# VHH binders against Galectin-12 (LGALS12), part 24

Target 1, 336 residues: Galectin-12 (LGALS12), of Homo sapiens (Human) (q96dt0)
Amino acid sequence: MSQPSGGRAPGTRIYSWSCPTVMSPGEKLDPIPDSFILQPPVFHPVVPYVTTIFGGLHAGKMVMLQGVVPLDAHRFQVDFQCGCSLCPRPDIAFHFNPRFHTTKPHVICNTLHGGRWQREARWPHLALRRGSSFLILFLFGNEEVKVSVNGQHFLHFRYRLPLSHVDTLGIFGDILVEAVGFLNINPFVEGSREYPAGHPFLLMSPRLEVPCSHALPQGLSPGQVIIVRGLVLQEPKHFTVSLRDQAAHAPVTLRASFADRTLAWISRWGQKKLISAPFLFYPQRFFEVLLLFQEGGLKLALNGQGLGATSMNQQALEQLRELRISGSVQLYCVHS
Key: E = the ipSAE of ESMFold2; O = the ipSAE of OpenDDE; V2 = 0.75 times the mean of E and O plus 0.25 times the DockQ between their complexes.

## First folded at step 10 (VHH; framework vhh_6fv0_2)

Design n05 (from j04 with E31D S33Y Y35S Y52S; at its last look DockQ between E and O 0.02; V2 from the best seeds 0.00; counts 0 for: pae E 9.5 > 2, unsure alone 64.1 < 65, placed apart)
Fold by ESMFold2, look of step 10:
Structure n05 (fold): chain B 336 residues (1-336), chain A 126 residues (1-126)
Amino acid sequence: as target 1 above (336 residues)
Amino acid sequence: QVQLQESGGGLVQPGGSLRLSCAASGFTFSDYYMSWVRQAPEKGLEWVSDISSGGSDTYYKDSVKGRFTVSRDNAKNTLYLQMNSLKPEDAAQYYCARDSVEEYYGSGTYEWFDPRGQGTQVTVSS
């Protein structure tokens, strides 16, 4: 995409749009639920794109940006902002600004506080390339945000403003956005120096049509994580995530039942073990299910929160060959 | 208010040299990424060069690489462009511009460059 031509005469800055979180006069909305309810992904947003981060940011949150850098890109930016006030302009806790228009592509990171840019942090060796697709993860820790590109560490930026003040995401410039994801950092990798692998959100992919079958050609080993991301349908009855062996027996099934609002492990013989946790599945809400395989069984995380586990012998785990998802959901991601 | 004043343009023979200056005021010059852009009559703005806020990194359009050198003096709030081995295709009105990222919030339009001066004309005799 070519750079804009022309320029503007000097003058007063004018904000011509309202913040998406600004309420109409006289309206009162219920508070946004706690951090365990995931904000749904946005597909193909038009840039410039500005949105509220539901529940704001805190350590343990992750933002996923999936897209393509145009062949003629000059630069783009991703801003993690403190509000969207019209006057004065909002503070930007973390400004992430890749620049491609040069012999030395690089990234500028900075903070905007009180209308003033602070000390510029420069990162050479830009991992993004014109004309290429990318998956960027912004992983928010206690003291810094870490950024990975296509599963590899790229940079880190120590906070200069409190992370808890950030409630707005802005995306501007020469970027084609396929999806924006709002996730929690995988609890099974806490304390690890490795970045989690990001997996793209797919909208209406034939491979993810429900009932969805996903092969496990070599079974599952300790340390592997299955990822299922989706949206609960409007009038749901139930859904299941089943792990099946070669004989199509299902030694382990995770079942969500909406009529009685239960989540349970179902054994091969139909034994039900309730998972003692709040039922986080609601019509038209986004969810993420993580299953960690470990010696002696499986661990579950729902929406980034570690929950119940089930025991299973290692021989049974190694014999699993199929992951099957069925029921009242639309899928955005299935990975094993 | 932001003020940018370009100077140093003129008529030069092919292969000649010229040094452009841009005097900046009304903002904290040392906090901003600065650019040189140029415009031939009836054409859009063309990016030429960037320089980081501290001056440690410089970047050039491929067609000017090795011939042009951007620099800045933050103590004097001045941006420079040394142009050597000038070609007829370099003839244009040259503007300095600062990073205008903040303008997106007020206008609903996308603009990376904020040229505020009248520019300085560079003419290269055929």
Scores: ipSAE 0.006, ipTM 0.351, lowest interface PAE 9.5, mean pLDDT 80
Fold by OpenDDE, look of step 10:
Structure n05 (fold): chain B 336 residues (1-336), chain A 126 residues (1-126)
Amino acid sequence: as target 1 above (336 residues)
Amino acid sequence: QVQLQESGGGLVQPGGSLRLSCAASGFTFSDYYMSWVRQAPEKGLEWVSDISSGGSDTYYKDSVKGRFTVSRDNAKNTLYLQMNSLKPEDAAQYYCARDSVEEYYGSGTYEWFDPRGQGTQVTVSS
């Protein structure tokens, strides 16, 4: 059993993500269920990189890895670990190890348990290329993790250890990491046989300056999903996601009000329909808004949790021409 | 000893259907991921479909998606493959395997490492 030559992991800088609960002294934040809390993305971490996964892993979680394979890359690894101890070495529930130094690049997956590697699983036809950027999605299911590379299914790996024991992500070796994201699998695609499209995080992109506008030249069609990911600023006032028609009317707006901690649908005429959900938009909190267009309206998901729907006629959806995002947020992703 | 026995193969016309079965013994069937693989004449072994231990997750080769359905009955220690809309290119010896893993060798040769049965022959001919 050829022990993978454990490349001396240089000194693991353990970056503990402390959720800056900058709670203003005295504001009793309503307890947000852990299922609604998203760990903010990390940009350009130094490798080796080890971080705690907030809330651990469970089915429905997704980890997104954006980066570049160096031109001279030998190999890198992404480890989903059960702890961050150096001695003894933590169990690794899922080891993902691209190797580039062979005639044909391939991936080895394995589990480390009690200091022993189990049987290697090997996948040929690695879509990763030296010198190229990549987007890897790790989709954690009930019984296995699915991995996509650049939007394509690549492999699946059955759990050999309980997923619930995983609480740490480690990245080692020859990789340039642009971003690491911790998301939930899109609840609107549950049961879909298709891998979700990965949408990369963008840091400091001029395209994501707020207010941000995206053209919808053909309106919106059923099955389309709008994705908005961002960080609430330190002193938030308002946050809105508006869909506008050709006349610049906003037949539908999602509005987060920070003053009263309410989320609501706003009609063209200013009528408010409150959304019954935990308020998630606290200062410095990372969030994901998903809007699924369906026949008859829009479905909303926040941080991977479905929050119901608002009615909108099909004609109004087809007449939409602009997505507009405004308010006290930093955007990392907008997809329409 | 791990035993896998495939059945249900046969001759079918294009567009026809077959249902393959695999009887498993010698291990706790419900604890294992199961796979269907096939080998066409003069071709290597290729993966067709996977199903998780509990049957909640299923995976398919792109060429068989929408036509093939993998299922399992853990109480009967049996794996199934419903094959609909069969095509000539589906003709192969079909095997069930417990932990189908492709192993990479430095030469670029890949082998499937898994206990598998003797297989069942699927022929698609007009």
Scores: ipSAE 0.020, ipTM 0.342, lowest interface PAE 5.8, mean pLDDT 86
ESMFold2 (binder alone), look of step 10: mean pLDDT 78; pTM 0.789

Design n06 (from j04 with E31D S33W Y35S P115Y; at its last look DockQ between E and O 0.38; V2 from the best seeds 0.00; counts 0 for: pae E 9.3 > 2, unsure alone 60.1 < 65, grease 24.8 > 24.2)
Fold by OpenDDE, look of step 10:
Structure n06 (fold): chain B 336 residues (1-336), chain A 126 residues (1-126)
Amino acid sequence: as target 1 above (336 residues)
Amino acid sequence: QVQLQESGGGLVQPGGSLRLSCAASGFTFSDYWMSWVRQAPEKGLEWVSDIYSGGSDTYYKDSVKGRFTVSRDNAKNTLYLQMNSLKPEDAAQYYCARDSVEEYYGSGTYEWFDYRGQGTQVTVSS
C-alpha cells in the first residue's frame, strides 16, 4: 500500500537578493549612492513570492508587476510590507487585492497595522481579466501610491503607514508572475498628471539581442523618451547608446567606459564630454537609461536620476533614423 | 483565541432550505470580511460566499447566486448563510472562515482564510 507521496507544496522560496559579490577586495569602488542603485528585475518567480526591496520604499519609486491572471483565479494580492517576519505578521502598508470570483471583479486595498486590518477601500471595474496578461505599475508618491493597470490609472491609495517603513514585497494567490521590476519614476515626467506608460521587461527576446537596432523612421521629436533597461555583463568591455542619422553617422553617443569608469557623450567627430555622475555600470548591475528629447538637445537620466543634458540642433534630431545599442549588456527593454 | 463555530446544518430534501449560523469570538468581528466555504466529499475546498465587514456588500459563487444569501449581525458576532432551493450538488461540509491571509510562510499551504470553524454538514437527499 504505497503511501501517496504528499506533494510538498512548493516552499516559499524567499529569494534573498544577494548583492552581487563584491569585486576583488582591493579596488575600493567608490560607494554608489543608494539612490543610484536599482534592484534587478526578477523573472518568473514562484508564488508565494517575498523579496526585500533594496533601499526600501520612498517617494519616486515604482514597482512594476507583469503577469497573467489564471483562468480559474479567485484572487491574488500584492503586499508592500514592513518586514518579512513570520511571527508576528508584519505590518502591511499597502495591500492590493484583486478579486475575480464575482461577476464584478474588484480590488480591495487596505493596511494591516498591529495585526489588525483597517478600513477597506474598494475599487470596482477592475480592468484585469482572467486569462489575460497585465502590466501593473505601483507609483509611490509623497502621500499616496498610484496604481495603473495596462497603462491606465486605476486607483490611488493614501498612505496610512510611513512609506519609509516598507522594505518588503509579497505576492500571493492566484497569479502568474512574469516579471517584477524595481524602478524609479521617470524624473522627466515628475509632477505630470499623466501616468507613465509601462514598458514591460522582455526576457531573452530576439529583438533585444545586442547589438540592438531600432528604427526611427521619423526622427525624434521633443517630448519623446528613449528607454534602455539592461544588465551589465560579468566581463564588460564597452557599452554604447548611439543615435544615428540616415547616413549612419552618430551625431551623439552615450558611452560607458569600463576601463576608466567614465560616462561620456561622444560627438560625431569623437569629441568626448564627460558626464559628472557616479559610474553605475558595474558587472551584473541593473541599469536604466532615459533620454528625453527636447528642443535643443537630449536630457539624460540614469537609474531615475537626472544627469543633465547635451546640446543637439533640431535638424540633427529630425535626421536621426536609428537607435543602436552595443556592448556588454543584456537588454530587458528598449523603447523609442 | 479566535473561534468560529458553525451550526444549522442537517438533512434536507432537494428544493429545501437551511440557514447556517456561525458564532464568532476572540476577535473584532466587525473588522473582518467573512466567508462561507464548503468541501464536498473527494473535492477541494470551494468558496461559496463573501460578505464585507460592514455587511453592505455580498458576493456569491455563480452556482449559488439567487439561492443563497449571506448576512451578518455584527452586534451578535454572527455570520449567516440562508440556503434556499438546495440541490444535491450543494451537499458538503460548510465552514465559516475569517477572510484573512494566512501565514504563507509556515504551513506551505496557501489559504485565503486564517481561521475556519469545524464546519457543519449539509446533506441534500431525496
Scores: ipSAE 0.075, ipTM 0.584, lowest interface PAE 3.4, mean pLDDT 87
Fold by ESMFold2, look of step 10:
Structure n06 (fold): chain B 336 residues (1-336), chain A 126 residues (1-126)
Amino acid sequence: as target 1 above (336 residues)
Amino acid sequence: QVQLQESGGGLVQPGGSLRLSCAASGFTFSDYWMSWVRQAPEKGLEWVSDIYSGGSDTYYKDSVKGRFTVSRDNAKNTLYLQMNSLKPEDAAQYYCARDSVEEYYGSGTYEWFDYRGQGTQVTVSS
């Protein structure tokens, strides 16, 4: 019986993906301090996907990847790159490569420097499964990136190239991506959160239709956070984030008013206390509001930057029963 | 100049054994995961097994698990596949490959493996 004539595997594929596009020529934005710039999330990108990381990476940044592993997946990779050159291939500061072998799924991590792969690092206990949804969070610290899968710490990787040189995210292989998020750690928690749990992005979900209501059956306790992520509509008037008690009073409301470009705390009786910060709620711009509840009140962060606090006693916090978001926004994440 | 040279194939009876070898040159063998893949007549390329660069961990397609054993000798730059309890469905041209990461363009092809030699034929009597 004759042996079949064999061939070699195909050579290196030519990359067809160009560097991500940025703002159109001639467009102008109102000045916003760099510290308040929030990179927009990406929904349902087509893989292979390559995009710029606005401002590059630094300690305190997180990247969230939400998606599904296909039933027939073999491997995929997420690359944190120094540039987006196609030939030669860019340096890769952190290569994250889950492999779905039938008997022993594992992850390979590595660095590509000067066109050469360095020493592999290997993790055998992969929480990702063929056919399953996932939420992966990359938390960039001072000396290492930590990776969580579905809310559990999974691995860490000490940097071999400077983190400050990383400005590009690439996603390749057998993966279906629902969303990519570019996030900051909670600025009120000293140091980074050791095992952060990402919060799913739900674009156009009926549960997040504005006005959006979210029950607080036990009220709020010190240490809890509320996160609101959204997009300001084209012709906004105002929007509010209100906390309401069982009597339907709103002892605290955060209000953004576009006519006078103010952000303020509004009391139950309509008294306005301005918040001193750049007004970052522009038409068609993404935003993140974080409220941290503590003894004696709550703290506000906008787009990852802590701004201030307002007072509210513990008994009043425990009487809250509803978080309500209203006004000229579209929401993709509400967590309490 | 990267080269992979497979050997050790031949004709065996069902239930028989063969040991395949792959001599590697032109790269630092101990830095790479290595793989065995195979191609039967009129079929596409099929993954068989992987082995970690240090040799301590091995992975197998379900249909060969318990029958095939992959191993490597980094001092000799050689990859091995011990095939026991051979079945007619194992008949194929066997190739070794240096495992690498390649970027996909869409979902049209599978290109995870960097180099493949001319292979070695395994034939199991009918």
Scores: ipSAE 0.006, ipTM 0.343, lowest interface PAE 9.3, mean pLDDT 80
ESMFold2 (binder alone), look of step 10: mean pLDDT 76; pTM 0.770

## First folded at step 12 (VHH; framework vhh_6fv0_2)

Design q1 (at its last look DockQ between E and O 0.01; V2 from the best seeds 0.00; counts 0 for: pae E 19.7 > 2, unsure alone 63.2 < 65, placed apart)
Fold by ESMFold2, look of step 12:
Parts: structure tokens; C-alpha cells; sequence
Structure q1 (fold): chain B 336 residues (1-336), chain A 125 residues (1-125)
């Protein structure tokens, strides 16, 4: 019985949020009515890609994946995970793994529980082909997920772990992703660019307290990202994400103020530089803050939208030693 | 079997009005979101408007917002499009379409299911 490889994750997680949210028709992507959208779609993410499924999974949710299989593809996988830990690995409720490198292309589906792969399910008639575009829909029902490819049913997989424990989508391997969508299959649920109302999930790691301190032992280099996922409290006042050097100076701080609904960069000297962008934090709503580090500075994305940038020289980035998060939020994921 | 029958098209001067109707049968109309789409010569199908199954939410393409009103009568299994302030660019064959995305766990996902012959809207200069 084969065990789908967990393999070595890349040494750093890299998430690109510089992709605009502009709706360009991908080769196969048809328009989606707003009433089906639960959380912002992601366009042209860099693989490997890991993101929160806001509100977690339950029956009536759907995930859309549009992309291209490279001509030289060996395999890719889409993992519906219980958390995003690297060590120990998170449980994976549904591992979907198309394989192209054999003379008989096929799909492997499985579950990872407590670090052990369970019984492999094999689907010998792969609807995906090297060099082809695709649209994959993952439809989550009461007892099983159904997967369709290009409008045709492809496979089903009965849950072996509670669907309600799934809060994370991972995409890995030989795949070029054009779009990821998070949709309802029930058209009665209102679509919104705002994240759905929700409650904190039980994290796979020890509970994250706020203020939260997260070490950056080698500082930051271009291409790295910091991900902060959380829930805004009922009566929020302020929320900050600070990057500190070894002397505990904070050369850059991102501050959200709920009283006047502003985002700002705060300099080491305390000067406020407003970010001219919509304020996308809301009471009792989930959020995702991404900081992308590049030559000459860093960029901010909130809920998949690029909102601003600030300058930092490379030496200052390498001198950073601590990420500190405080204010009117509850955290469920902090990664670097 | 799903049946959709459009009516109410015609010739109108710029700035005029038309009301389109779509009679539906062969499915539980009140459970589906419904769509108006249109096809002008050489442009392909274009989404115009849609309405939630209960009638409480409506959506419009930006170019028609404020001029067009979609509505439904679930007791009569009928979808409507009130078209005011018509412009030459609104000239097209108009179709109603059922939501092809079944929200009760179906495995097929097509956004539009147009099955009628459509109704022609012509706007004369």
C-alpha cells in the first residue's frame, strides 16, 4: 500500500499577495455571481500555497481551483488540513493527489491522522492531462466530498475525520494555479468580500496569547512572508503588528485603529504614515494579514488584497529578530 | 423537463422601455436563483442580472444598474426584467437561465443553464 509522501516542506513558506484581485477571465474561468463567494478569491498564487479556509469547512462549502498542469508534471496535491503546523504535520482530512509520471495516470486520495496515512483510495482514470488547463471543484457534502473536473464528476471521498476540524487549504507540487475560490453551493447564503462571521478555531499548536511574540532568529530576507490569521474582537480598539530588532526597537509597526478606521505604518520615531486604502478589519470577522518582504522594503496584503508598501533597506530586514502582535484580536495562526 | 420561455422583446427607440418575461416549468422555480443573459451579434453570452430564489437579493451588470430591474413571482413561476432608458448597446437576444449550480450537493458546476429560444430586443436609432 503506498503512502502519499508528505515530503520536506520548503524551508520557508512563501506566499505571494502581490497578485491583484482583478477579475481577468482565465482561459476556462466563467464569471461567478457574488452571492456564492465566502472569502476573497486568490489569483496566481505561487505554489507551495497555504491559506486559511475562513469559517472552516462544513457541508455547503465549495473550493474552486483553476490552473494548468505543466507539460513535465510528476504530481501535485491539494490538502484539506486541520491546521498548518510543519512539525508535527497537521492532520489532513482529504489529500487529493493526481499523479502523471506513470504510464497509467491516476489519483491518490487519503487521510493523514496522527502522523500516519490511512487506507489509500485509488482512482485509475485521471481526468487531468499534462499541458492542459483545468477547473476543479471540491464540493463538501454531509458525508463526503465530491470532486469535479471541467464540469464532470470525477470522484468522491468519504470523510474519515470530522469536516469541522478542517481550517486550512494547502496546494503543493507540479501545478500552475490561476485562481482559488471559496464558495457556497447554497445560493441562499449572501456573498461578500468581507470574511464570514465566526469564532476562534481550536489551534493545532498551543493557544496563542495576545500580545504574541514570535521569534525571527535569522531576520528576514527577500521572498519571505509573514502570515497573521485571526478574529477581530467584539469591541475592537487597536491592533498592531510590530517588527523589532535585537535591541527591541521597532523600525516598522503596522497599526489598525478602529475608532477612525485607519491603517498606518508607524516609524521607529513614532511618526504615522497613513495607508490610503479601504479599512478591511471588521468586528467578529476573520482576517489574514500578509507581509511580503522584498528588496528595498515590504508589502502588505489584507484578505488577499494588496494595500500598501513601506521602504526598508536589506540590512534592516536582516536585523529583525521579533514579530510582536497586540491589540483587539484573537490569533489562530502566526507563521514566518 | 426544464422549460424556459422568454417573451416581451421588441423594437423600441432609445430611451424607451420594455418588460421581458420568462415562464418556467419542469422544476421547483422557487428554489433556484435565476439569471438574465444576453447575446449581441459577435459578442457571445453576457451576464445582465440575477435574483435570489426568495427575491430579496438582486444583482446587475454595472452598465444596466439603475436602468434595469429584475423581479420574480414564485407563485406564477415567472421571472421578469423591466428595462428602462434603453440604449443601442442593449440591443441583443435576451435569455433567462436557471442556476446550473445545484446547492444541494450536486457534482456539476455550470453557472448558467439557458434553455429558451430567447426574445429579441432592438433599439432603433
Amino acid sequence: as target 1 above (336 residues)
Amino acid sequence: QVQLQESGGGLVQPGGSLRLSCAASGFTFSEYSMYWVRQAPEKGLEWVSDIYSGGSDTYYKDSVKGRFTVSRDNAKNTLYLQMNSLKPEDAAQYYCARDSYEYYGSGTYEWFDPRGQGTQVTVSS
Scores: ipSAE 0.000, ipTM 0.107, lowest interface PAE 19.7, mean pLDDT 72
Fold by OpenDDE, look of step 12:
Structure q1 (fold): chain B 336 residues (1-336), chain A 125 residues (1-125)
Amino acid sequence: as target 1 above (336 residues)
Amino acid sequence: QVQLQESGGGLVQPGGSLRLSCAASGFTFSEYSMYWVRQAPEKGLEWVSDIYSGGSDTYYKDSVKGRFTVSRDNAKNTLYLQMNSLKPEDAAQYYCARDSYEYYGSGTYEWFDPRGQGTQVTVSS
């Protein structure tokens, strides 16, 4: 009676997203303006997790938290801190603390200043559940932070400390963090009181395998935004975002050329229009591409900065049927 | 220094009632949510009820819902717990606590500190 050889479960290759190794000192990377610097997302950080917020917090900054509430969770907290000191404890400009010990989960918010907690604020009816996944978005405004939970506005908290003093994110307690993202508000949405839709980060999703294709069965309408977030590979050759019509023609393509460090619009006929912007697509750099469809054209934003528009007629927009992303990138978010 | 002093505990028969009080000092009472927690013999500390600083929002452990009522008088810096229809399983040391958000680098969380010395509730026939 031959004992069946226990098939070794394929080792989950924990893709250690290695911290971008210090680029070899030799390639003089053109200095990227600070406004184009994107703080990389962090995937599956161990809690407690403390990290520096690059450039600190300012109005228009967003922090996205994707994760799971454990089945036995009592509480967790997300702290926006003024430093990372252990002693004395740093001020906490915004303490966000979901509680699950009640039948109906709720949130306590507070500020720690000079070692003293201030007046608590409570929000009932938290739409988080033990054992469930969530997406929390923190949108920092001029006077207050707004928090959305699973795409719905949940609370606002007026600052009690200057936002400019906040430079650290802390995550503590009973939480499984899948991803932390540092985003900028969509530059195309001037004055919109609405939270930008948080799109989950999809690590190593087969759906985001490059080349990646998304169907656009209804074409594109004015006001629609395409979001492409990714990581440039170590040895990049090319990167393209193409919109294709029913005939598989690409009336418009955004192309990053790594050899010459240029960004350009490519027409259906191969005409190249250079985009005057800093080149952001360096090896092992994270990036965000936003494409806003408007009447008469397509607006581009990179890493939260608007870079102008290319003209495209409405009929051509309506005839689009595919978003195609190709090249030397790893995608973690595509929305169309 | 934060001070919390519980009172009103005692011996009661099953089905009886008690009213616990907690006198608070050393902090702005009206700015904090307050909690009742209890510890039965050989059991850990457990949450019983809480009340928001404004007094309009209250939560209860499922086992005490409909029997216990938490209230507060911010002018008197006093927290109350009316306990009706007491059961033997309600017997415990009851503590008044202020919410704590202290995180120690060791990973230890003290969620119900500061709290008072407690008041003993005994339920016996």
Scores: ipSAE 0.766, ipTM 0.904, lowest interface PAE 0.7, mean pLDDT 89
ESMFold2 (binder alone), look of step 12: mean pLDDT 77; pTM 0.780

Design q2 (at its last look DockQ between E and O 0.49; V2 from the best seeds 0.00; counts 0 for: pae E 4.1 > 2, unsure alone 64.0 < 65)
Fold by ESMFold2, look of step 12:
Structure q2 (fold): chain B 336 residues (1-336), chain A 124 residues (1-124)
Amino acid sequence: as target 1 above (336 residues)
Amino acid sequence: QVQLQESGGGLVQPGGSLRLSCAASGFTFSEYSMYWVRQAPEKGLEWVSDIYSGGSDTYYKDSVKGRFTVSRDNAKNTLYLQMNSLKPEDAAQYYCARDSYEYYSGTTEWFDPRGQGTQVTVSS
């Protein structure tokens, strides 16, 4: 094959990174399905940044990129790669390359297969410019990835390589990364084509100090969701997600107890109802709790997996005034 | 092996015109975005124009917009730059480049092989 020429600057290698160490999902303590694995977010990584995607990509995974385009940016790229080899280069199933060298920012997408770039695809009118903060969400479906920018659908890209081969994320170029998130879709969004809101991760935010209190001035109505994302502390005892009314009664509380490794609904009278699911909370491990409010009650998903429901009438929902998170966690995101 | 050969430069008076060509070989020309860049004496490289693989998506540096036209003939593997209303500020060595689809901080990293270039001189 022909030798490439002029493709890289002197004194800088395209990939200077060693591959990250690959660990077994959840280690070998308990059997945990791969679909329960949530890779922790990465805050303020130094670019160039290359990391393993725990469990690889599959339909129903999302990657969230939060950052700022530098004032002098020319372009950056996000590569979803099949491996992390430096020589030969890994295949890149999805190359996402925003460009800012003109007054009309746009994105080029492509695939690298066997060292050869394939057919270029272009999406104009990127609503993102030099100096902008952004939240980009990559939603991986069965046949294509969809990309939103700041909550608005921007592009789709049909896979040219099998998604199941993608196990590595690379971020290069003119970008300041605040956070990278690895998430699963909301399992309760039935038949909707609307992107879920990509809520930013916040590190060390005073608003997220535990115990964290979040006002619900009009209570909750059917269709609303609560999302809690955080990290279990080093020596955890328990944590709770409570919904409280004006009298500080808690009609429903979700409690994780580490002493007996149980997850339970706690009634306002203190009765426990165990949730039959693997206990996926471990010291220093990232988690996501999602509560969907519906007529007749609420539904729970952990790390993107629907687990169960509890009954609650609409009058009780409308009486709620406070979301409170307490216990042995550090919070990265609370949405109500 | 990727090869790019620029031609069509020369000496013109202000207000004159030149047409640069870039003959490409060793790769599937029609699948790559192509660039024109220039370097004036003792200055760094400056992006001038690019044209995407389909030929209809073009971008220009503001100082040349309306005066320069980039085009490509994918059947002949050739990139063109029509330069009209030339100014002394346009004098430079002009290079064509293939899009690398790779990036490290710095404008010169978004190029993948350049030829020897062709000199454009504008003097009055």
Scores: ipSAE 0.309, ipTM 0.722, lowest interface PAE 4.1, mean pLDDT 82
Fold by OpenDDE, look of step 12:
Structure q2 (fold): chain B 336 residues (1-336), chain A 124 residues (1-124)
Amino acid sequence: as target 1 above (336 residues)
Amino acid sequence: QVQLQESGGGLVQPGGSLRLSCAASGFTFSEYSMYWVRQAPEKGLEWVSDIYSGGSDTYYKDSVKGRFTVSRDNAKNTLYLQMNSLKPEDAAQYYCARDSYEYYSGTTEWFDPRGQGTQVTVSS
């Protein structure tokens, strides 16, 4: 009676997103302006998790937290700190503390200054549940932070400490973090009081396999924004974001050329219009491409910076049926 | 130093009532949420109720809802727990606790600082 050989379950290759290896000192990467630096998202960090916020916090900065509330969660906290010192304890400009020990979850917010907590603020009716996934967005304004939970505005907290002193994010307690993202407000929305939509990170989603195609069954309308977030692969060849019509023609393509480090608009006929911007698409760098559809064309933003527009007639926009992303990138967010 | 002093515990019959008080000092009482927690013999510390710093929002453990009422007098730096319709299962050492705003590990750390407690006994 031959004992069946227990098939070793294929080891879940935890793709350790290795910290981007410091590129070898020899390639003189053109200095990217600080304004174009995107702090990479962090996936599945272990809690407690403490990280530096690149460039600190300023108005227009967003932090996105995607995760799951454990079934046995009592509470967790997200602290925006003024440093990472263990002793003395850093000031906490904004303490965000969901609590689940009550029948109806709620949030307490506070500030720690000089080792003393200030007056607490409480918000009832937190739309988080134990065992459920969530998306929390922190939008930092000039005077206050706004927090959305699962796409809905939840609270605002007026700063008690200067936002400019905040340079650290801490996550503690009963939380499973799937992703932490550092984003910038959409540069196209001048004065929009509307809460930016948080789009979840989809790490290693089959839906985001490159080449990636998204159907646009109704075409594109003015005010619509396409979001493409990804990681440039180690040996990049090309990267393209193409909008295609019903006939599979590409009236407009954004192309990053790695060989010559150029970004360009490509017309249907192959005409190239160079985009005057720092080249951001280096190996193992994260990037964000935003395309805003407007009357008369498309506006481009890279890593939160507006880079101008290309002209496209409204009829052509309405005839678009496909967003296609191709090339040497790994995508973690596509929204159209 | 934070000081919390509970009082008002005692022996009561099932169905009886008690009013617990907690005198607070050493911190700005009106700026903190306050908690009542209890520990029965051979059981762990459990949350009973909390009240917001402003007194406008209260939460209760399901087993005490409708029977217990938490309140506070910020001018007197005093927390109260009115306990009505007491049951044998309510017998415990009751503690007043201040919100710590911190939770790193463990199930009991967020109940500190707390007082020495007051004993509630429910017996026929």
Scores: ipSAE 0.806, ipTM 0.928, lowest interface PAE 0.6, mean pLDDT 89
ESMFold2 (binder alone), look of step 12: mean pLDDT 78; pTM 0.780

